# Ledger of designs, part 1: VH-VL binders against Autophagy-related protein 27 (ATG27)

No score or structure here was measured in a lab: all are predicted.

Target 1, 150 residues: Autophagy-related protein 27 (ATG27), of Vanderwaltozyma polyspora (a7tfh9r21to170)
Amino acid sequence: LKCANNRVLRKYHIDKHSAKKSVARDTPPSKTTEKWYVNPCEEHPADDIYDGCDKSDDICGIVMVDLPVFNKDPFVIKRIEATDMASFTATEESNALVLRYTGISWGQNMVAANIRYFCDKNSNEDEITSSIWANNDISIIIKGPSGCKK
Unless a header shows other numbers, all headers, positions and changes below count from the first letter of the chain; antibody chains are not in Kabat numbers.
ipSAE, averaged over its two directions, is called F for ESMFold2-Fast, E for ESMFold2 and O for OpenDDE. V2 adds 0.75 times the mean of E and O to 0.25 times the DockQ between the complexes of E and O.
[cut] stands for letters that were removed.
The coordinates of atoms that the task and the answers printed are left out; those that the model quotes come from them. Centres of patches stay.

## First folded at step 12 (VH-VL; from w4 with heavy chain T101F)

Design x2
Fold by OpenDDE, look of step 15:
Structure x2 (fold): chain C 150 residues (1-150), chain A 121 residues (1-121), chain B 107 residues (1-107)
Amino acid sequence: as target 1 above (150 residues)
Amino acid sequence: QVQLVQSGAEVKKPGSSVKVSCKASGYTFTDYWMNWVRQAPGQGLEWIGIIYPGDSDTRYNAKFQGRVTITVDKSTTTAYMELSSLRSEDTAVYFCARLEFEGWYEAFDIWGQGTTVTVSS
Amino acid sequence: DIQMTQSPSSLSASVGDRVTITCKASQSIRSYVAWYQQKPGKAPKFLIYAASSLQSGVPDRFSGSGSGTDFTLTISSLQPEDFATYFCQQYYSYPYTFGQGTKLEIK
């Protein structure tokens, strides 16, 4: 996105930051690693992204599964990417900046994503505090400077 | 109704300056980028520059070598394009055009009727 | 600057014909292309984004396709009011640039 061109996004510091998250959890008999990369604005070029993601992705989600019992390398079971075929809207709610993507690729399916930015003036980095699936929709919550108005 | 209304035709001598106006109405002037585009007789379209009326953020086509100045008057919801050191090659119809966004897609969705600028000795 | 090479420069067609106009960018510009229609003595009119799923209230006989460097505007069945000049435009980066235009004339 050209955030400076968007009448809503240009009011926020979202053009100066990106957010990443990598969480591993036990999922017996396997281990699951969930990775998220969120960088909506072209004004902030991606410099360090996860393998399997494109620098042009506004949103990239990767789920890897490790099956130690087989003594094999972890493998990717899910990839979520926003492409140029997706649609986008930015709205301001009472205490959050909300980015909505639709038509995001998820394997052979299309899903929607809602990214909610909350302002944290005490931090200079965006933190993904939550990533939830519900009815083929992804809800991501980010807390940090991006959610703060200029 | 959203519309852009431009000033009338201009006839100028080489070396002089021209200032074209574009009056916007029917929408929030400060929320949309305003472009200037010109079209020489029988030729294609050439982008001159763009301004965001809300804060006067402005970008220019470097081709004009600093000869162009784009400004706005928020009180009258009018955009201006001034081109100096005019030459015969500057003879063209000049358009103002609003930039609209749909997600990350952009388009000039509303155009002025055009202003003919003729540069001749 | 990004050059947009449009082809053909002109073509003649009849009502009901399928018409295809192509625009090639000098570098990859994702899908950041818009198409315009211009009639004599009038300002250009926005038609469609490069993405085929995004139209701006224009008849569905107009469609856009392409990404990267190659883009296409298609009129599935030409109507009398479609005879005009068409332009592609990139908004990938400044300066915005246009194709040289395609004049669609009645045969």
Scores: ipSAE 0.527, ipTM 0.855, lowest interface PAE 1.4, mean pLDDT 92
Fold by ESMFold2, look of step 12:
Structure x2 (fold): chain C 150 residues (1-150), chain A 121 residues (1-121), chain B 107 residues (1-107)
Amino acid sequence: as target 1 above (150 residues)
Amino acid sequence: QVQLVQSGAEVKKPGSSVKVSCKASGYTFTDYWMNWVRQAPGQGLEWIGIIYPGDSDTRYNAKFQGRVTITVDKSTTTAYMELSSLRSEDTAVYFCARLEFEGWYEAFDIWGQGTTVTVSS
Amino acid sequence: DIQMTQSPSSLSASVGDRVTITCKASQSIRSYVAWYQQKPGKAPKFLIYAASSLQSGVPDRFSGSGSGTDFTLTISSLQPEDFATYFCQQYYSYPYTFGQGTKLEIK
């Protein structure tokens, strides 16, 4: 996105940051790793992205399963990328900047993603504090400088 | 009714300056970028620059940087383009154009009627 | 600066003909292309955004395609009101640049 040109996004520090999160869960007989990358603004070029993500992604989500009992390499079970092929809107709620992506392709499915940014002036980095992928809906909450007005 | 109405034709000598106005009506002036584009006789379109009236964020085509100034007056919802050190090759029709910007979508969706600037000795 | 090269520079065609106009970018611009129609003495009229998305009120005989560097505007069955000059425009990066235009004339 050209965030400086967007009438909502240009009010925010969102063009200076990206956010990543990797979380592992014990899901016997396997282990599951979720990796999320959020970088909505073209003004902040991608420099440190997960394997399987593209530099042009606004959102990249990867879910991998590891079966160490069977001595197998981890394999990807879910992969999503929100790019300029998706529809996008930005809105302001009372205390959050909300980014909504719709029409994200995942196989034969269409997925929607909602990214909520809350301002944290005490941090110099964005933090993904919640990441949920349920069926065709993705919900991500980010706290940090990006949710703060310029 | 959304419209952009520009000032009248100008005849100028080389080395002088011209200031073209563009009065916007029918929409929230501070919510849309305003562009300036010119067209020399029988020629294509050339982008001059852009301004966001809400905060006066302004960007210029480097070809014109140093002799073009784009400004707005929010109280009259009017954009201005001033071009200095005029040359004969600056003879053109000058358009203002509103940029609609949504997501990855951009277009000059509303254009002024054009202002003819003639530079002659 | 990204250069936009249109071809042909002019084209003669008859009512009912199918016409294609091409536009080539000097580098990849994804799908960040708009198309405009301009009649003599008038300001350009916006037709297509995002390479292929038709603006509201534009007849469905107009279509666009392409991504990367090569883009096409197609008029499937020319009408008398379609004789005009057509421009492509990239909005991938500043400065925004236009093709030099394609003049579509009645044969």
Scores: ipSAE 0.265, ipTM 0.742, lowest interface PAE 4.1, mean pLDDT 88

## First folded at step 17 (VH-VL)

Design e4 (from x2 with heavy chain Y52W, light chain A50K)
Fold by OpenDDE, fold request of step 18:
Structure e4 (fold): chain C 150 residues (1-150), chain A 121 residues (1-121), chain B 107 residues (1-107)
Amino acid sequence: as target 1 above (150 residues)
Amino acid sequence: QVQLVQSGAEVKKPGSSVKVSCKASGYTFTDYWMNWVRQAPGQGLEWIGIIWPGDSDTRYNAKFQGRVTITVDKSTTTAYMELSSLRSEDTAVYFCARLEFEGWYEAFDIWGQGTTVTVSS
Amino acid sequence: DIQMTQSPSSLSASVGDRVTITCKASQSIRSYVAWYQQKPGKAPKFLIYKASSLQSGVPDRFSGSGSGTDFTLTISSLQPEDFATYFCQQYYSYPYTFGQGTKLEIK
């Protein structure tokens, strides 16, 4: 996304930051690793991304399960112009900046993603505080400077 | 109430210039793109240009070859469209229109009432 | 520039009729299409965005569909106040362009 061209996003510091999270957990008899990279604005180039993600991705999610392999394809959101089905909205709700993506690919499934940004003026980096699946949609909460108005 | 109110009708000679105004009210003027669109008699709509009032970022239809200048006055929440080197084919109703956003999806949701510009010898 | 071709240019119908207007783009424009209604001496009125999303306050007898190059506006049951000229518009890229319009007249 070119955030400067969006009426809502243009107001926020979201064009200066990205968020990254990697978490591993035991899931007997396997181990699951979940990786997320969130960089909605092309104004902020992505240089250090996870393998399997593209630099042009607004959102990249990777879930790896060791023994057995469950899914090798990343959850990837690219520029909306790349597909006819993809959709994007940005809204201001309850003191949060909300980005909603729909019609994005997760393997053979079409899913939606909701990213809620909360402003933290005391932080210099975005932190993914939550990433959960509900009703086949991914919900991500980010706290940091991106959620703050310019 | 959100509304756009344009200046009155103009009658101009070929070669002259015209400046049409569009007063915005009922919303935050600097949060929306403002467009100019014209409609010749009995014809369709033609997009002229767009401006972001917040920083005056402006884009034009290349068809007008530099004859158009779009500006804003934030203090009066007014947008302007100036067309120079007028020709008879510039005779049309000129509209200002606000662009509403939903992500990358857009539409002209609020329109001015239109300004008739007649170019004749 | 992207060309938007509407069909038909005009049509006559009666109250209660189902009416369909088509718009064809010269290239794929995804779903970046809006539809407007215009009455004589008035500015266009916003009806549909994203090819199929109905603007708040617009009667649900209006609907839009399509993606890529072919788009349609449908009025399921024509009402007296619906007789007007309709325009499609693309906002996929600059310059924004409109269809030539479809004049819907009473039979």
Scores: ipSAE 0.020, ipTM 0.648, lowest interface PAE 6.9, mean pLDDT 88
Fold by ESMFold2, fold request of step 18:
Structure e4 (fold): chain C 150 residues (1-150), chain A 121 residues (1-121), chain B 107 residues (1-107)
Amino acid sequence: as target 1 above (150 residues)
Amino acid sequence: QVQLVQSGAEVKKPGSSVKVSCKASGYTFTDYWMNWVRQAPGQGLEWIGIIWPGDSDTRYNAKFQGRVTITVDKSTTTAYMELSSLRSEDTAVYFCARLEFEGWYEAFDIWGQGTTVTVSS
Amino acid sequence: DIQMTQSPSSLSASVGDRVTITCKASQSIRSYVAWYQQKPGKAPKFLIYKASSLQSGVPDRFSGSGSGTDFTLTISSLQPEDFATYFCQQYYSYPYTFGQGTKLEIK
């Protein structure tokens, strides 16, 4: 009960939601698809996750490339999963609930991730509005009910 | 230095109630969840419920809901568990236990000495 | 509710033996397992969290392993003071549940 017992997270609706995002870009001669899944609370069971992600993931990121000029099926070039093997903390910033993961294993690298939740009382769902994976840092912004205090 | 000290043994009749106390010392009482766990003679451990002392947010094992009340007194740093409509199968040692948590870690790291409750005619 | 099933229920072993106790969850609980030692007439003592991480002050002859549904507590070289009953406990979801216990007797 990571979220229900956490001194910070217990004050938020975060245990009721997950968030997903899939974005495709033209990257000639290829096409690149980036998929993100965020579900930090095991109290909320994983329901509809991307192929290549695990139900136990708090964060799953997949980047796929399609090279149509070579008549080849899309393939994964990046995959990262934050699980209970990473360190985790939760804090409050002025306008956001912040979840920080460190020590996420990615090949020979250790990656850190920051997930910022902003309250949107007009939505029934969490939405990933920004996802950036640069070097060994992941930054994800989510707007929705999870960022709102109970 | 951190310790939980419980009230003494109780002998009760079926149909009555018992209220066990658990005095916390050596740490900030409102920074940790307090739990109640029982152990019938020769048997395993059974979780009863949990309370956050700061705001009395309380959750119960459904098996005991309706018969158990867990409370705290912040001024005396004392937690209480009251079990009503006692039956012979409620004969057990009742423990209070502090829940330590950090990140992915949870465990009952500090336990009271236990309070024996005997329900008999 | 998540059922935690321990085996064996009782075990006899000699000083210096390697002892293994297993615990099986009725569903995947990741690594959200703690292990406790309880001596007769005493409260449980916390040993291991997150399936494999040793609590401070616990002798290094104790170790834990497992993920998902199958978990193991191992004592690599049994000592006389290790006579006790051992419990696993899941903290993945409410209600918290414990294994029924494994009584370890020293021959």
Scores: ipSAE 0.101, ipTM 0.706, lowest interface PAE 6.3, mean pLDDT 88
Fold by ESMFold2, fold request of step 18:
Structure e4 (fold): chain C 150 residues (1-150), chain A 121 residues (1-121), chain B 107 residues (1-107)
Amino acid sequence: as target 1 above (150 residues)
Amino acid sequence: QVQLVQSGAEVKKPGSSVKVSCKASGYTFTDYWMNWVRQAPGQGLEWIGIIWPGDSDTRYNAKFQGRVTITVDKSTTTAYMELSSLRSEDTAVYFCARLEFEGWYEAFDIWGQGTTVTVSS
Amino acid sequence: DIQMTQSPSSLSASVGDRVTITCKASQSIRSYVAWYQQKPGKAPKFLIYKASSLQSGVPDRFSGSGSGTDFTLTISSLQPEDFATYFCQQYYSYPYTFGQGTKLEIK
């Protein structure tokens, strides 16, 4: 997104940050790793992204399964990428900046994603504090400087 | 009814300046970028610059940097483009155009009627 | 600056024809292309954004396609009111630039 051109986003420090989260779970006989990357603004260059994500992604979600007992390499079971093929709107809700992506293609499904940014003036970096992918809906909560007005 | 209405045609001598106005109506003036684009006779379109009326954040095509000034008056919802040190090659129709935002994708969705500026000795 | 090169420079066609106009960018601009129609003495009229998305009120005989560097505008069944000059425009980066235009004339 050209965040400096957007009438809502240009009010926020969102063009200076990205956020990542990787969580591993024990799911016997496998291990499951869920990775999220959020970088909505073109003004902030993509850096240090997960394998399987593209530098042009605004949102990238990857779920990988590792089956070490079966001597198999880890493999991706779910991947979603929000790009310029999606529809986008930015709104201000009470105490949050909300980015809504719709029409994200995932196989034959259309997925919607809502990213809520909350201001944390005490942090220099954005942190993904919640990530939920269910029922063709993605909900991500980010706390950090991006949710604070300039 | 969204519209952009520009000032009338101008005939200028080389070395002088011209200031073209663009009155916006029918929308929230401070919620859209305003652009200036020109078209020389029989030629294509050339982007001059852009302004955010809310805070006057302004960007120029480097070709015109130093000769062009884009301003707004929020109280009259009017944008202005002033081009100085006019040359004969500045003879063109000058358009203002609103930039529509839709997430990723932008376009000049509303144009003024154009202002013909003729520079001749 | 990103150059936008249109082909052809002019095109003669009959009412009812299918016509295709192409536009090539000097570097990848993803889908950041808009298309405009301009009639003599008039301001350009916005037709298509995001390379393929049709603006409200534009007849569905107009369509666009492309991504990266190569883009097309297609009119599926040409009407008398479609004779005009067509421009592509990139909005990937400043300065915003236009193709040189394609003049569509009646045969």
Scores: ipSAE 0.301, ipTM 0.750, lowest interface PAE 4.2, mean pLDDT 89
Fold by OpenDDE, fold request of step 18:
Structure e4 (fold): chain C 150 residues (1-150), chain A 121 residues (1-121), chain B 107 residues (1-107)
Amino acid sequence: as target 1 above (150 residues)
Amino acid sequence: QVQLVQSGAEVKKPGSSVKVSCKASGYTFTDYWMNWVRQAPGQGLEWIGIIWPGDSDTRYNAKFQGRVTITVDKSTTTAYMELSSLRSEDTAVYFCARLEFEGWYEAFDIWGQGTTVTVSS
Amino acid sequence: DIQMTQSPSSLSASVGDRVTITCKASQSIRSYVAWYQQKPGKAPKFLIYKASSLQSGVPDRFSGSGSGTDFTLTISSLQPEDFATYFCQQYYSYPYTFGQGTKLEIK
């Protein structure tokens, strides 16, 4: 996104930050790793992205499953990528900056994503505090400077 | 209704300057980029520059850099385009156009009626 | 600057005909293309955005397609009011640039 061109996004520090999260969980008989990289604004070039993500992605989500019992490499079971073919809206709701993507590719399926930014003036980095799948939609909550107005 | 109304036709001598106005109404003037585009007789469209009325953030086509100045008056919701050192090649219809932006969607969704500028000795 | 090469420069067609106009970008611009219709003495009219999305109020006989460098505007069944000049435009990067235009005339 050209964040400066959007009447809502240009008011926030979202053009100076990205959010990254990697969480591993025991999911017997497997281990599941969930990775998220959120960098909506072109003004902030993507760097140090996860393998399997594209620098052009506003949102990249990867879920990998490791099955130790089979002594095989982890495999990707879910991948979500927001591209220019998706629809986008930015709104201000309930003291949060909300980015909504629809028509995001997830394998052969199309899903939606809601990214809610909450301002944290005491932090210099964005933190993904929540990532939840519900009804084929992903909901991500980010707390940090991106949610703060300039 | 949303509309852009431009100033009347201009006839100028080479080397002089012209300033065209574009009055916006029917929408929040400071929430949309305003553009200037020109069209020479029988030719295509040429983008001149863009301005964000809220803070006057402005960007120009390098072709016109140094000769063009785009400004706004928020109190009258009017945008201006001034072109100096006029040449015969500057003869064209000049349009103001509002840019709509939502995500990866950009387009000039509202246009002024155009202002004919003729440069001749 | 990104060049938008539009073709043909002109074409003649009859009411009811299917017509296609092409626009080629000098580099990949993803889907960042808009199409406009212009009638003599009038300002351009916004038709399509994101290469294939129809603007509200535009008849569904108009459609757009393409991604990367090759884009097309199609009128499935030409109507009398469709005779005009059409322009493609890229908004991938500044400066915004337009195709040369295609004049659609009555045969």
Scores: ipSAE 0.561, ipTM 0.853, lowest interface PAE 1.3, mean pLDDT 92
Fold by OpenDDE, look of step 17:
Order: C-alpha cells, then sequence, then structure tokens
Structure e4 (fold): chain C 150 residues (1-150), chain A 121 residues (1-121), chain B 107 residues (1-107)
C-alpha cells in the first residue's frame, strides 16, 4: 500500500514500521510454528522477512508443522498472502487503527484479515500481540508506534 | 456533485509565468490528493505534480522541478499550479485531477475541464 | 522513470468489433495500472483501475487485464460512443506516467 496516499494511514506512523512474529507451539505429535509478517506500507521496505514470504506482501502468514517421527524437516501447511489483488480499507476506531483486507489468498481459498493497531508510545517497534483465526478470517493485533498518530 | 472547475485560457510569452487555478467542490477537499497533468497538442498526458491539500505535502515530476509550484487554498478549496520560465514546449492543456485511493486502487477519477496555456513569442 | 509503451498508436475499427489495446511497462508495476478514455476537447475519463477493475458506471464491454509489465484494455463490442483516444497509466511510483495513447477511429 501507498500509505501516504490514504487519508487515514497517512496520519499514523505505520509507514515507518513493520511487525514480525514467530510462535512455536506444541501440537502433539507435532510442533507447529506460526510466523507472521505485517508490512502494509510500501514506504517501509521489507528488511528481514521470513522465507516463503515476498517482500511486497502486506501480510504474510506461514504455518509450519514439524513431525519429527515422520519428517525431519518442517513443512508449510498454510500460507496467507495479502497482495495488490486484495481489497483494503483503513478505518479509525475508538482506540485503534484498523486495516481490513479481503480477498487474501490462502491456497485456493480467499480469506479476510483484520489488523488492529494500538498505539504504544513507549515502544520503538511494532509487536504482534495476538493472531487468531475466526471463521476463516485472521485477526491480528499489533501494539507499537504504528498505531500512533503523527 | 463532485467537480473541478479550472481557470480560463492563458496566452503567455516565453520566460513568463502562468498560474492556473482549480476549484474543487462536492467533496472534502483536504481528503484527496490533487494532481496536475498536462497534454501538449496531439500528444499524450504528462504528470506534473501532486499535492495533499490537508498539509500541502507536495511531490513534483523532476522534469518540472524548480519551475513548478503547486499550492492550495483550503478556505476556497482551490488548487493552483504555477509554471515559470515558460517555453514554447509548455504549450498544452493543463488539467487538475483528483486522485481516488482505496487500497491498491488509485486513479484520477475526477478531472477539471482543462486550461489551455499557449506560449508564443 | 517508468515508461509505458502503448500500442497501437492508432486503430481503425467498426461498430461491433472487438478491440484490444496493449500497454507495456519498462519494469514490473504489479497491477498499478489505470485506463482512461479521452474524447476531443474533453478531459480523460476514468475507466479501469488496478489493471482489471471496472469503474462504476463504465459499460462492461470494457475490460482490463494484465500484471507485471504487460497490460491490455479490451472493448468486446465497439459502440459509436467508444471512438476516442485511450491512455494507460501507471501509478506504481512517481512520477506517474502515461502511455502515448491509442486513437480509436471509425473505419
Amino acid sequence: as target 1 above (150 residues)
Amino acid sequence: QVQLVQSGAEVKKPGSSVKVSCKASGYTFTDYWMNWVRQAPGQGLEWIGIIWPGDSDTRYNAKFQGRVTITVDKSTTTAYMELSSLRSEDTAVYFCARLEFEGWYEAFDIWGQGTTVTVSS
Amino acid sequence: DIQMTQSPSSLSASVGDRVTITCKASQSIRSYVAWYQQKPGKAPKFLIYKASSLQSGVPDRFSGSGSGTDFTLTISSLQPEDFATYFCQQYYSYPYTFGQGTKLEIK
């Protein structure tokens, strides 16, 4: 996204930050690793992205499963990509900047994503504090400077 | 109704300057980028620059850098394009155009009627 | 600057014909392409955005396609009011640039 061209996004520091999270969970008999990369603004070039993600992705979600008994190497079972083919809206809600993506590619399916930014003036980096699925839609919560108005 | 109404035709001498106005109405002037585009006779379109009326954030085509100044008057919801050191090749129809943005969608969705600027000795 | 090479520069066709105009970008611009229609003495009219999305109110005989570097505007069945000049535009990066235009004339 050209964040500066959006009347809402241009008011926030979202054009200077990205968010990244990797969480490993025990999912017997496997281990699941969930990786998220969120960088909506083209003004902020991607720096350290996960393998399998494109630096042009606004949102990249990767779910890797490790089955040590059956496979020594983790494999990707789920990938979510928000590209310019998706639809986008930015809205200001009571306490959050909300980015809504629709038409996100998930294999042969299309899903939606809601990213809620909360301002944290005490942080220099965006932190993904939550990533949950609901009805095939992903909800991501980010706390950090991106949610703060300029 | 959303519309852009531009000032009238101009005839200028080389070396002079011209200032074209674009009056916006029917929408929130400060919520949309305003562009200037020109079209020489029988030629294509050439982007000149863009301004965000809300804070006057302005970007110029490097081709015109130093000669063009884009400004706005929020009180009158009017955008201006001033081009100095005019040359014969500056003869063109000048358009103002609003930029619509929604995600990865951008387009000049509303245009002024155009202002003919003729530069001749 | 990103160059938009539009072809053909001119095209003669008849009412009912299928017409295709192409635009090639000098580099990948994803789908950041818009198409405009311009009639003599008038400002360009917005037709297509994001390479393939039709602007509201534009007849569905107009369509756009492409991504990366190659883009096309198609009119499935020309109508009398469609004879005009068409322009592609990239909004991938500044400066915004346009194709040279395609003048669609009646045969």
Scores: ipSAE 0.424, ipTM 0.816, lowest interface PAE 1.9, mean pLDDT 91

Design e4 (from x2 with heavy chain Y52W, light chain A50K)
Fold by ESMFold2, fold request of step 18:
Structure e4 (fold): chain C 150 residues (1-150), chain A 121 residues (1-121), chain B 107 residues (1-107)
Amino acid sequence: as target 1 above (150 residues)
Amino acid sequence: QVQLVQSGAEVKKPGSSVKVSCKASGYTFTDYWMNWVRQAPGQGLEWIGIIWPGDSDTRYNAKFQGRVTITVDKSTTTAYMELSSLRSEDTAVYFCARLEFEGWYEAFDIWGQGTTVTVSS
Amino acid sequence: DIQMTQSPSSLSASVGDRVTITCKASQSIRSYVAWYQQKPGKAPKFLIYKASSLQSGVPDRFSGSGSGTDFTLTISSLQPEDFATYFCQQYYSYPYTFGQGTKLEIK
């Protein structure tokens, strides 16, 4: 996205940051790792992204399973990428900047993602504080400078 | 009806200045970028610059930096382009054009009728 | 600056013909290409954005394709109103630049 040109996004510091999150869970007999990357703005070049993500992704989500008891290499069970093939809108809610992506292709499914940014003036970095992928809906909450108006 | 209506043709001497106006109507003037583009006779299109009317954030083609000034008057929903130190190579039709920007849609979707500027001694 | 080179500079065709116009960028611009139609004495008319997406109200005989550096505008069955000059334009980075134009003439 060219965020500086967007009539909503240009009001925010969103064009200077990306956010990443990697969380591992014990899911016996396996371990499950969920990785998220959010970088909506082309003005902020992608660097140091997860394997399996592309530098042009606005959103990349990867779920991997690790079966160490059976001496199996980790493998990806879910992957999704929101790119310029999706539809996009930005809106303002009372205390949040909301980015909505729709028409994200995932196999034969169409997935929607809502990225909610809350301002944190005390932080220099965006932090993903919640990430939920349920069925065909993704909800990500980010707290940090990107949610703050210029 | 969305439209951009430009001022009339001008004949200028080398070394003088010209100021072209572009009156916008039918839409929220401060919600869209306004651009200026010119076309010399029998030639292609050349982008001059862009302004965000809401805060006057302005960007110019470096070719024209120092000679061109793009401004807006929000109260009359009118954009202006002033080109100074005119030379014969500045003879062209000058267009204003609205940039529609929504997600990944980006286009000069509404154009003014053009203003012919002739620079001749 | 990103140079946009169109080919051919002009072409002659008959009503009902299929024509193809190409545009080459001097560097990769992903798919950030728009196409415009201009008739003599008129302002350009917007046709296609994002290399391949038709603007609302543009007939579906117009199509676009390409990514990276090479882009194509195709008119599948020419109509009398399609004889005009066509321009590609990159909007990847400032300054926005246009191809030199392709004049489509009646044979």
Scores: ipSAE 0.322, ipTM 0.760, lowest interface PAE 3.8, mean pLDDT 89

